# Designs tried in a protein design chat: miniprotein binders against Manganese-dependent 2,3-dihydroxybiphenyl 1,2-dioxygenase (bphC). Part 6

Target 1, 315 residues: Manganese-dependent 2,3-dihydroxybiphenyl 1,2-dioxygenase (bphC), of Geobacillus genomosp. 3 (q8gr45)
Amino acid sequence: MTAEIAKFGHIALITPNLEKSVWFFRDIVGLEEVDRQGDTIFLRAWGDWEHHTLSLTPGNRARVDHIAWRTKRPEDVETFAEQLKAKGTEVQWIEPGEEKGQGKAIRFRLPNGYPFEIYYDVEKPKAPEGKKSRLKNNVYRPSYGIAPRRIDHVNVWTTNPSEIHQWLKDNMGFKMREYIRLNNGFVAGGWMSVTPLVHDIGVMVDPKGQPNRLHHFAYYLDNVTDILRAADILREHDITIEMGGPGRHGISQAFFLYVKDPGSGHRLELFSGGYLIFDPDWEPIEWQEHELQEGLIWYGPEMKPGGPMDDTTEC

## First folded at step 22 (miniprotein)

Design z4 (from j5 with I4V Q6E I58V Q97R)
Fold by ESMFold2, look of step 22:
Structure z4 (fold): chain B 315 residues (1-315), chain A 105 residues (1-105)
Amino acid sequence: as target 1 above (315 residues)
Amino acid sequence: SEEVREMLQRIERLLQRARERIERGDMDEAIEELLRALREILRALEEALERNPEDERVQSMLYRLLWAIALAKMLIRRGDYDEAIRFLMELLREILRALEEELES
């Protein structure tokens, strides 16, 4: 059987101000703190079905430690390791329990340096008595705060997106769902997934030519109106809402709100709505140069090229 | 290099003309001058890649410029001429700074 990636699992972040980052993600965003290991704090959205979907570790500057992908079967981890090594990728094995709540994994870097992890075994979430849901198929009751349902996707920037799009297709089975092609043929961005989502990962050109940057990661809110409530909560705490408010993407059709973690500068997208792809013979949607405005912002705040939305954090 | 110095001089002249247009309130003409400057740089990068297709530094600059021009055209299409001018002027200043730094090294 062919090894397969099942989903985006979690992102591990390093923050220069752990106290502020924990305040932001736990107390404002409303992610549940589920565990600790050394100085690392593990968090999840109330509706995530894995031990954690975010980890925060203190460090000297904001950066991504790894972006983790769960396989469909436990044996796929070994198969990916062998396939990646056969193509010249250096692969590091991670022993069971080295990351809290997770079994064995492999870590490696993509050609441009993105730090990826592939794993299968993960502890199922277990809510403490005061947080257990009466609804059987929720583990945790919904949190207070913004309270996103689940982790959704990651968006990363690079010098040549098509190189990474091809690598993801060839080595991890990602399918292109939507992409931007400029008049000269340059592919400026692509939205790829192994799930029914429009993207588990987006890969776009970095306007500063940097090879491996995190632009944002996203948590999903069940209702589109929850984006408006999130904006109120952020404003109540004097946290800047990027671009001046929420809007709707043409690509994916989802509603969005962008906000930086004030402790690190890592960007969070609060994400809701959008469409799902169930068709096995999906033909990717091409957005042409004259369609950039509607593709990026169907309506809502206008993008200001060269401004703060160009900020990224280090992979 | 000699080609870099010649390009820097052309860009400086185009920027001077764009500033003159802005002072007169000729925003459409200012945008045209700025876009002409960027297209000259784009052509030079494409010619450099024809001579050395594996030059990663030139490829990176080409991809950045292609994206930036597409974004500028997006601003123009939606009628944000003041923002387009600010973006184009800042982009050209960045390119000039990079070229000047290359000549100093």
Scores: ipSAE 0.762, ipTM 0.902, lowest interface PAE 1.1, mean pLDDT 91
Fold by ESMFold2, last read:
Structure z4 (fold): chain B 315 residues (1-315), chain A 105 residues (1-105)
Amino acid sequence: as target 1 above (315 residues)
Amino acid sequence: SEEVREMLQRIERLLQRARERIERGDMDEAIEELLRALREILRALEEALERNPEDERVQSMLYRLLWAIALAKMLIRRGDYDEAIRFLMELLREILRALEEELES
């Protein structure tokens, strides 16, 4: 059988201000703190199925430690390791339990330096008594705060997106769903997935020419009105809503709200709606240069090129 | 290098002309001069890649500038001329800083 990626699993972040980042993700966003290992704190949205979908580790500057992808089958982890090594990729094995709540994994860097992890075995922790859901198919009762349901996707920046799009297709089976092609033929961005989502990962050109920055990771909210409530909560705590408010993308058709973690500067997208792809012969959507405004912002706040959205964290 | 010094001089002259057109209210002409300057830089980067196709620094700047020009045109289509000028002038100033750093290395 061909090794396959099943989903985006979790993201591991380094923060220079752990206390502030934990306050933001746990107390404001309302992610559930599920475990600790050394200085690392593990969190999940109340509706996530895995042990954690976010981890926070203290460090001297904001960085991404790894972006983790779950395989379809347990044996796929070793198959990916062999395939990557055969192509010259340096692979580091992670022993079971070295990251709390998961089994063996491999870590490696993409050609541009993105830090990836591939794994399969993962624990699903039981909710503590005060947080158990009465509804059988929830693990946790819905959280307080903004309270997203689940992790959704990651968007990363690089110098030449096409090289990474091709690498993801060839080595991890990602399919292109939507992309931006400029008049000169340059592909400025692509939205790729292995799930019915339009993107599990988006890869776009970095406006400052840097090789591997994190633009954002995203948590999903069931209703667009939950995003509006999130905006009120953020304003109540004097947290800047980037771009000045929520909007709707043309690409993916999802509603969005961008906010940086005040402790680290890592960007979170609160994300709702969007379409799903079920047809095996679905064709990728090309956005041309003259359609760029519509593709990025269908309506809502306007893009300000060269503005604060260009500032983000390094992988 | 000689090429870098000449590029610095051209960019500085283009910025001076763009500022003068802005003062006169010739926003469309200022934008066209700024875009022309960036396209000259793109051509120079493309020529450098023909000589050394694996120069990652030049590749990175080329792709960055292609994207920047597309974003500037998006602002123009939206009718946001003040933002287009601000964006283009800031970008050119950043390119000047990078070229000056190259001369000092």
Scores: ipSAE 0.763, ipTM 0.903, lowest interface PAE 1.1, mean pLDDT 91
Fold by ESMFold2, last read:
Structure z4 (fold): chain B 315 residues (1-315), chain A 105 residues (1-105)
Amino acid sequence: as target 1 above (315 residues)
Amino acid sequence: SEEVREMLQRIERLLQRARERIERGDMDEAIEELLRALREILRALEEALERNPEDERVQSMLYRLLWAIALAKMLIRRGDYDEAIRFLMELLREILRALEEELES
């Protein structure tokens, strides 16, 4: 029995404007505020099956505190800790309850500095009476606002994606699903998962050459037309839709909308559609340099290299 | 170092040539000059890595330039020539700033 990652669990963000970030994620996006611990606020989408999938902590600068991955089994946390330490990775134990709603965990940094957490024990969502769904297998009623169902994936930037792709494969069991290979052989990006999703994590080259930035994290919407409703809601509140509108990726085939939290500058992707991989013998799909436009944006907004999408937050 | 100073001067000359072609309305030749400039810088970075393979700053710049050239070619394939010129000019200016910072340290 080898230790296994089961899913992307949650992301913990630091924001210089907590009030505005909470307004954005809770009131506009429609995530449920479920708990508080010290200055940290915990949120989740209405359809998430864990205590929280997002946390917001005030700080002087927008940063990522950690990106958390749930294991398949409770004993896998200890096994990952031992395997990482044996390979020279510094591992910090997090005691039960140190993060609200979560049992013991380990925190560590990838070779390029990405802050990861691995855990298993997590409180299940408990809806107060007024928010409980009549549908038994829907813990919460669907939220108001944009109202995504669940957290989906994270996309991060680094200087050499191949090194991180290999690290994720060797140490956490991630499988490559789609990737971009340039004419000279450089792999500019890869979409990897341990689930049927095309990616639980995407790792791409940083256009500014920085080693560890967060490009976005994503929440999933059940219906592709919910992306259009999300756009209306964002416009109603004068929140800028990055790139000017929704589009469709070639990679993953999903529909998307990008928006920054105005309190922090962290980028959220509202994500819907796409395909799932159930086949055990999946061969990774290679996107070549001449296919780059279609791979990144099948249709939709005009991509502007060197533009505002290159500005993002640090891990 | 002398190598950094020589690269700075080369980038400045290439930018001046590209600006002149843009002013004359010769967009095809301006793009070709800018791409040629980036490929020359790329070769210099590859040579620097041959001398010091563990130089993380040079590695970072190399991979950044490989990606930038691919994105510029994507813009050209799309027919977005004005955007390709804007992107390439901004990129070369950023490389100039990085080289200036190296000389001042």
Scores: ipSAE 0.738, ipTM 0.896, lowest interface PAE 1.2, mean pLDDT 91
Fold by OpenDDE base, fold request of step 23:
Structure z4 (fold): chain B 315 residues (1-315), chain A 105 residues (1-105)
Amino acid sequence: as target 1 above (315 residues)
Amino acid sequence: SEEVREMLQRIERLLQRARERIERGDMDEAIEELLRALREILRALEEALERNPEDERVQSMLYRLLWAIALAKMLIRRGDYDEAIRFLMELLREILRALEEELES
C-alpha cells in the first residue's frame, strides 16, 4: 500500500518573544499548555486529541520550525522517508521523545523550503483532573478565553503555487479541492486536503515573491458566534483584528477572523462555518479571475491588496 | 542594462500621466494608464522568460504581476477605484525602485 497522510497534526513556531506569544496563545486564545521541554511550550485546543497541536520555542526571529503531518499507518513514516530519499530529498530522522509526546518522525524540506515533519506515533494524554471533561468523548472541558475546539489547517505562500500543489499531490497524496485560476491559466492558489476538510493546506502565490512563507495557521470553532465572541475578547485586550474582520470567504466558505500573535507576528486564523467533502469523486472547484471578489470575500471587510494581510513569516 | 533603463523611463512616463489624470479627477483614465504600465512590464517579463525559461527571478516577478493585475481588476470591478489606484501606484513605485537598484549595480 502507498503511504498516506491522515491529518494535519501540529505546527511548531519560533518566536522572538516567548512570554508574549504564550500570553497570546494560552491566556487569550485559550489553548491549554500541556507540556514543556526545555524552553519549548506545548499547547493544544480543548478538543484536540494529540499531545500538542502548537509548540512555541524562543529564537532570534519568528519562523516556522516545522509543519507536521500524521500518517494513516505506522509503517508509512518509513515509506515516506524512503520515497523522499529516492527522489533526492534530504531526510532527517527525529528520535522518539526528541519532540515531546511524539515518537519517531522525519523532517524534510519541500523544494521551495517548507519545513515538513511526518510522524505517526504520538501520545494522547488525558487532561488533568481539574480540566478533564465530564463528557466521555472530550479530553478537556471547554477552556477559557476564545477556546477553539481543534487545529484545522495551514496556509503557506510561495512563488509558484502549482509546483507545490503538484509536489503535494505526487508525494503526499493531497487532493485539490478549490483553486484560483487566472485568465492566462496561472493558478494563484489552491486549497488541498487529505481529509474531508476543504483544506488541510492552502498554498497561494506570495505577492512579495518570497519562496517559502507562512501566511497563517488556523484553529476551528464550532459556531460563527464563537468567532464573534473571540473578536470581543481580542479587542478587550487591545489586539488588532486584521482587515477589520470577521468576514466570510467564498473559497472554503470560511467564516474567518485573522489576528497576529503580538509576540511573533505569526498569523492565526480563527475559523468556522466551512463545509466538508465526502464525495470520493470530488472535482476541484475552479475560481476564475472575474469571481475573485466573491471567492476572497463573500461578505465582511473589504480586502486591501498590499495591506497588512500580505505579511507573512518565514517558513 | 539599456533595456532596464528604457523600461524605467516608460514606467515613469506612465506614472506621470496617471498622476496628471488623478489630479484632474479622471480616475478611469488614471487606472488605464497604470494598467498599461503593468501590461508593458508583463510583456517584457514574458519575453525575458522566453529567452531564459530558467530565470526564476523573472518567473517570480511575472507571477507577482499577474496576481497584482488580477487583484487590481477585482478592485475596479467592485468600483473601488481609489483603492485600485493606490495599489497600482504603490506597486509601480516598488517596481521602479527595483529597476533603479538594478541600474545602480
Scores: ipSAE 0.712, ipTM 0.866, lowest interface PAE 0.8, mean pLDDT 93

Design z5 (from j5 with Q6E A48E S105R)
Fold by ESMFold2, fold request of step 23:
Structure z5 (fold): chain B 315 residues (1-315), chain A 105 residues (1-105)
Amino acid sequence: as target 1 above (315 residues)
Amino acid sequence: SEEIREMLQRIERLLQRARERIERGDMDEAIEELLRALREILRALEEELERNPEDERIQSMLYRLLWAIALAKMLIRRGDYDEAIRFLMELLREILQALEEELER
């Protein structure tokens, strides 16, 4: 594969309660509103350089409009389009400026229906006067709210993760970093990336057998203690912390806090720590069935299979 | 469909025995009956998939059950027998409803 994905760029969400979702992401989470186009609102974290890492559009129910991946080179967008078409994937071109702040892109669905976008050209607007950091390598100074640094990753659910893992490897160059293999050989989940992160995307089996649900997307906090402050902010506003508190994953070794946007039900993970992979010959870490507890929750809240965490939004 | 009807009867017997064990406080035995019911369903799905290997509905149910059994075993290893029973009973209720709807097809 000669074309390359550089990073997870942004996620575009549809919300049935735009005002509540904007309150949550802008005022509680502390993302900066950077632009508007029609009824769509564009947001980014204080350290995000791209025009936006989240967009919110009103609709009749919670959905994912697209999950967007930036290429390493401008010409890679066309190359991905040709490669996907050659394999039978229906590809829609998005003209420059059709999504504000972004150049031309392609949109397509994975075999299970995940809505993806691939792009390169993107505006990098400066922060408004009064919000700009004195550190030249930051866009904004951190402001009120939880104040995450950047968008981090997305986790999605499907019926057979292995087929999607293979598709992502073959068509977009993702590398497996950690995975869960059950005693009978079934791969229940995989964490894949094109960056030093353990995952830019995680793909797990859906506990209700549905083909394409969004489990969560994540914003990164620089320090683990920022997750504790985030919990205080959420509690101050009576926003439910899922599973009752923060914890640590064995997979990725990162600390987490899960919260749903009250306006839409889309799940946000506040994410910190975790190890980085710089070795080009990394061998994936296998978690076996008897290790599920430690792999999913090293410590913190207890998993409740069949409980509220199984409720999530559709793509 | 006659196979589904016979399997449904076997599963309902297992569920009834599991309920009786729960009433007596025999949690380990209740869990064994519930797992036996799930393994029966799993075997039936595997046999159906052998006949129809590209049936996405059967594949989806199979993978859901494989994951559910692994999660139940995780709860048992953790010592959460009450939660394992709750999870298994709810799962089996949903599966029985789906099988009954399949018989009406």
Scores: ipSAE 0.736, ipTM 0.893, lowest interface PAE 1.3, mean pLDDT 91
Fold by OpenDDE base, fold request of step 23:
Structure z5 (fold): chain B 315 residues (1-315), chain A 105 residues (1-105)
Amino acid sequence: as target 1 above (315 residues)
Amino acid sequence: SEEIREMLQRIERLLQRARERIERGDMDEAIEELLRALREILRALEEELERNPEDERIQSMLYRLLWAIALAKMLIRRGDYDEAIRFLMELLREILQALEEELER
């Protein structure tokens, strides 16, 4: 049976200021702290079922430790390991509990250096007493902070997006959903998924020519009004909103608000208002060079090339 | 290479002309000079990549330039001429610096 990815699972971040990053993600964003292992803190959104969707670990510099993908089947982890090894990729096995709340997993790097993890076995702890939702198909009571529902996607930058698009397709079964094609045929970015989301991963060209960078990861909120409320919360805490406010992309139809973690400089997207793809024969949407304005900003703040939005973190 | 040096000199002349046009308030003409400079760099990089197809650095620079040109054109279409000029000038400075550093190696 062909190994398959089910979803984007979690992201593990290294931060040079753990206290400030925890303050941001737990207290301001309103992610729930689930567990700790050494100095690592594990967090999740109120609607996340898995043990964690974010981890924060102290380090000397901001970087992504890994981007983790959950398989559809338990045997798929081993199948992916074998396939990757057969293609010359170095694969590290992660033992059960080495990452708290997770079973046996593999870690590897893509050709450009992206650190990926593939897992299946994961704990699904209930919310603690007093925080448990009365609604049985929900984990936590929505209570404090911005309070996003769930983790959504990751956006990474590289020197040659098409190489990574092809790699993701061939090795992990990702499908192209939307992409930018320049006049000379160069694909400047692609939004790919294994789920009905427009993207579980976005892979774009880094304008600074860096091979492996995190642009952002995203949490989903149910309503556009929740994003507007998030803007108020961020400003009440004297946190800068990137680009000066929320807007909407043409690509993915995302209603966005971008903010950097003041502890690490990792960028968070607060996401709402996209669309879902259910057609098995979905033809990828091509955005042409002359359509870039509408693709990048359908409405909202002006995008400034070479501005702070080009900042990325090591991935 | 001597070819890269000659290219750098041509680009520097184009940048100087662009600056002079900016000073005169000829923003459209300044943008055209800057875009010309980028296209000349792009062509030179393409030619170099044809000679050295495995040079990842050249390839990366090529893709960076292609994207930058597309973004600059987007700004121009939006009517953000000042921003387009700023962006192009900064990019060209960065590329010139990178090419100069390469010549010193």
Scores: ipSAE 0.726, ipTM 0.874, lowest interface PAE 0.8, mean pLDDT 93
Fold by ESMFold2, fold request of step 23:
Structure z5 (fold): chain B 315 residues (1-315), chain A 105 residues (1-105)
Amino acid sequence: as target 1 above (315 residues)
Amino acid sequence: SEEIREMLQRIERLLQRARERIERGDMDEAIEELLRALREILRALEEELERNPEDERIQSMLYRLLWAIALAKMLIRRGDYDEAIRFLMELLREILQALEEELER
């Protein structure tokens, strides 16, 4: 049987200012702190069904420790390990419990250095008194704060996106959903998924030519109006909204708001709406060079190439 | 090499002319000079990549320039000439610095 990735599971971030990052993600964004292990703090959105979807570890600079993907079957973890080793990828086994709340996993790097993890076993959340939902299939009640429902996707930058698109397709079963092709044939970006989402992962060319930067990771809000409420909450705390406001992407058709964690500089996208792909014969949508404006920003804030959005964290 | 050094000198002259055109308000001409400079760098990188097809440093710079030119054209289509000039001038400074550092090595 073919090993399969089921979903984007979690992202593990390193921050030079743990206290401020925890304030931002827990107190402003409204993620639930569920656990600690050593100096690492584990968080989740109220609607996530895994132990954690974000971890924060202190370090000397902002980095990504790993981007984690859950398999469809427990045995798929071993199968991925065997397949990656057979192709020359160095694979590190993670024993059950080494990462709190998680069973055995493998960690490895993509050809460009992206730090990935593949796992299956994960503890399900146990809400403490006062945070339990009365609704049976919603373990935590909705949080205060911005209060996103779940982790959604990750967007990463690299030197040649096509190499990574092909690697993801060949080794992890990702399907291309939308992409940007320039007039000379260069593919500048691609939105790929294993779910009905337009992307579980987006891979774009790095505007500074660096091989492995994190542009953003995203949490999903149930309603587009929640994006507007999030903007007010951020501004109430004098947190800068990047690009000056919310907007709508052409690609994915989703509404967005970008904000950096002031403790680390890691970028969070608050994400809502968009369309889902249920059709088994989906043909990837090509965005051409003259369509870049509408593909990236259908409407909303003015995109400024070379501006502050080009500043982001390294993997 | 000698060819790259001569190219860098031509690009510096193009950048100076672009600054003068900006001061006179000739935005279309300034943008065209900056794009010409980028295309000259792009052509040189393509030629070097033909000689060294596995040079990741050259590949990285090439793909960065392809994207940057597309973004500059997007700004021009939008009518944002001041922003296009700002973007192109900053990009060229960064690229020239990187190329000059490679020549000194």
Scores: ipSAE 0.747, ipTM 0.899, lowest interface PAE 1.2, mean pLDDT 91
Fold by ESMFold2, fold request of step 23:
Structure z5 (fold): chain B 315 residues (1-315), chain A 105 residues (1-105)
Amino acid sequence: as target 1 above (315 residues)
Amino acid sequence: SEEIREMLQRIERLLQRARERIERGDMDEAIEELLRALREILRALEEELERNPEDERIQSMLYRLLWAIALAKMLIRRGDYDEAIRFLMELLREILQALEEELER
């Protein structure tokens, strides 16, 4: 059996201002704080079905400790370790409980340095009495605040996206769903998934030529209008909405809003709508150079190349 | 590095002409000069990559410039000429600074 990735599981972030980052993610975004280990704080959206989908650890500068992917079967973790080692990837084992709420895992770096983790065993969420849902298949009742439903995807920047697209396809089974091809043939970006989403991961060229930056990670909101409510909440707290407002992507067709965590500078995308892919013979959608505006932003804010969106955190 | 110095001089002249056109309000002509400067840099990077095909630094700069030119054309298609000029000028300054730092190495 071929080892398979099931989903994007969680992202572990390092922040130079833990108190501010916790305020932003827990109190403004409305993620549930579920646990602590040392100085690390573990959070999740109310609808996530894992112990955590975000962790925050203090450090000297903002970085990504790891981007974690859950396998389809428990034995797949060991199989991925063997396959990655055979391909020359250095693999570090993480013992059960080293990261609270999860079992054994492997950590490794992609050719460009992205810090990945692969795991399977994870504690299921258990809601305290005041947070239990009356609707049985929701473990937690919906949170207050912006209150996204679940973690959705991650977008990263690199120098040569095609190298990473191929690596993800060959080593982790990701399928290309949509991509941008320039007139000269250069593939500037690709949206890939192992789920029905258009992307569990997006990999695009870094506008400053850096090898491994995090553009954003995303939480999903059940209703498109929740994006507008999120904008009001952010404005109420004088938190800058990047590009000046929400919009709709052509790629994925989802509605979005970008906001940086004031404590770290890590970018969060609040994400809703979009389409799903169920057909096994999906043909990837090619966006050509003259279609860039529509592909990136169908309508809403205007993209400003070279502007503040180019500022983001390193892995 | 003499080839790089000659390219830098050529690019500086194109950039100076673009600044003069901006001061006169000749935005279309300024954009043309800036794009010409970028294409000069691309040609030099492609030539260097032919000599050194595994140079990751040159590859990275080439891919960065290909993307930047596509974004500039997107701005031009929108009619955002001021933004195209701002973007191209800042990009060229960053590239010139990086190349000058390589010459001092």
Scores: ipSAE 0.708, ipTM 0.885, lowest interface PAE 1.5, mean pLDDT 91

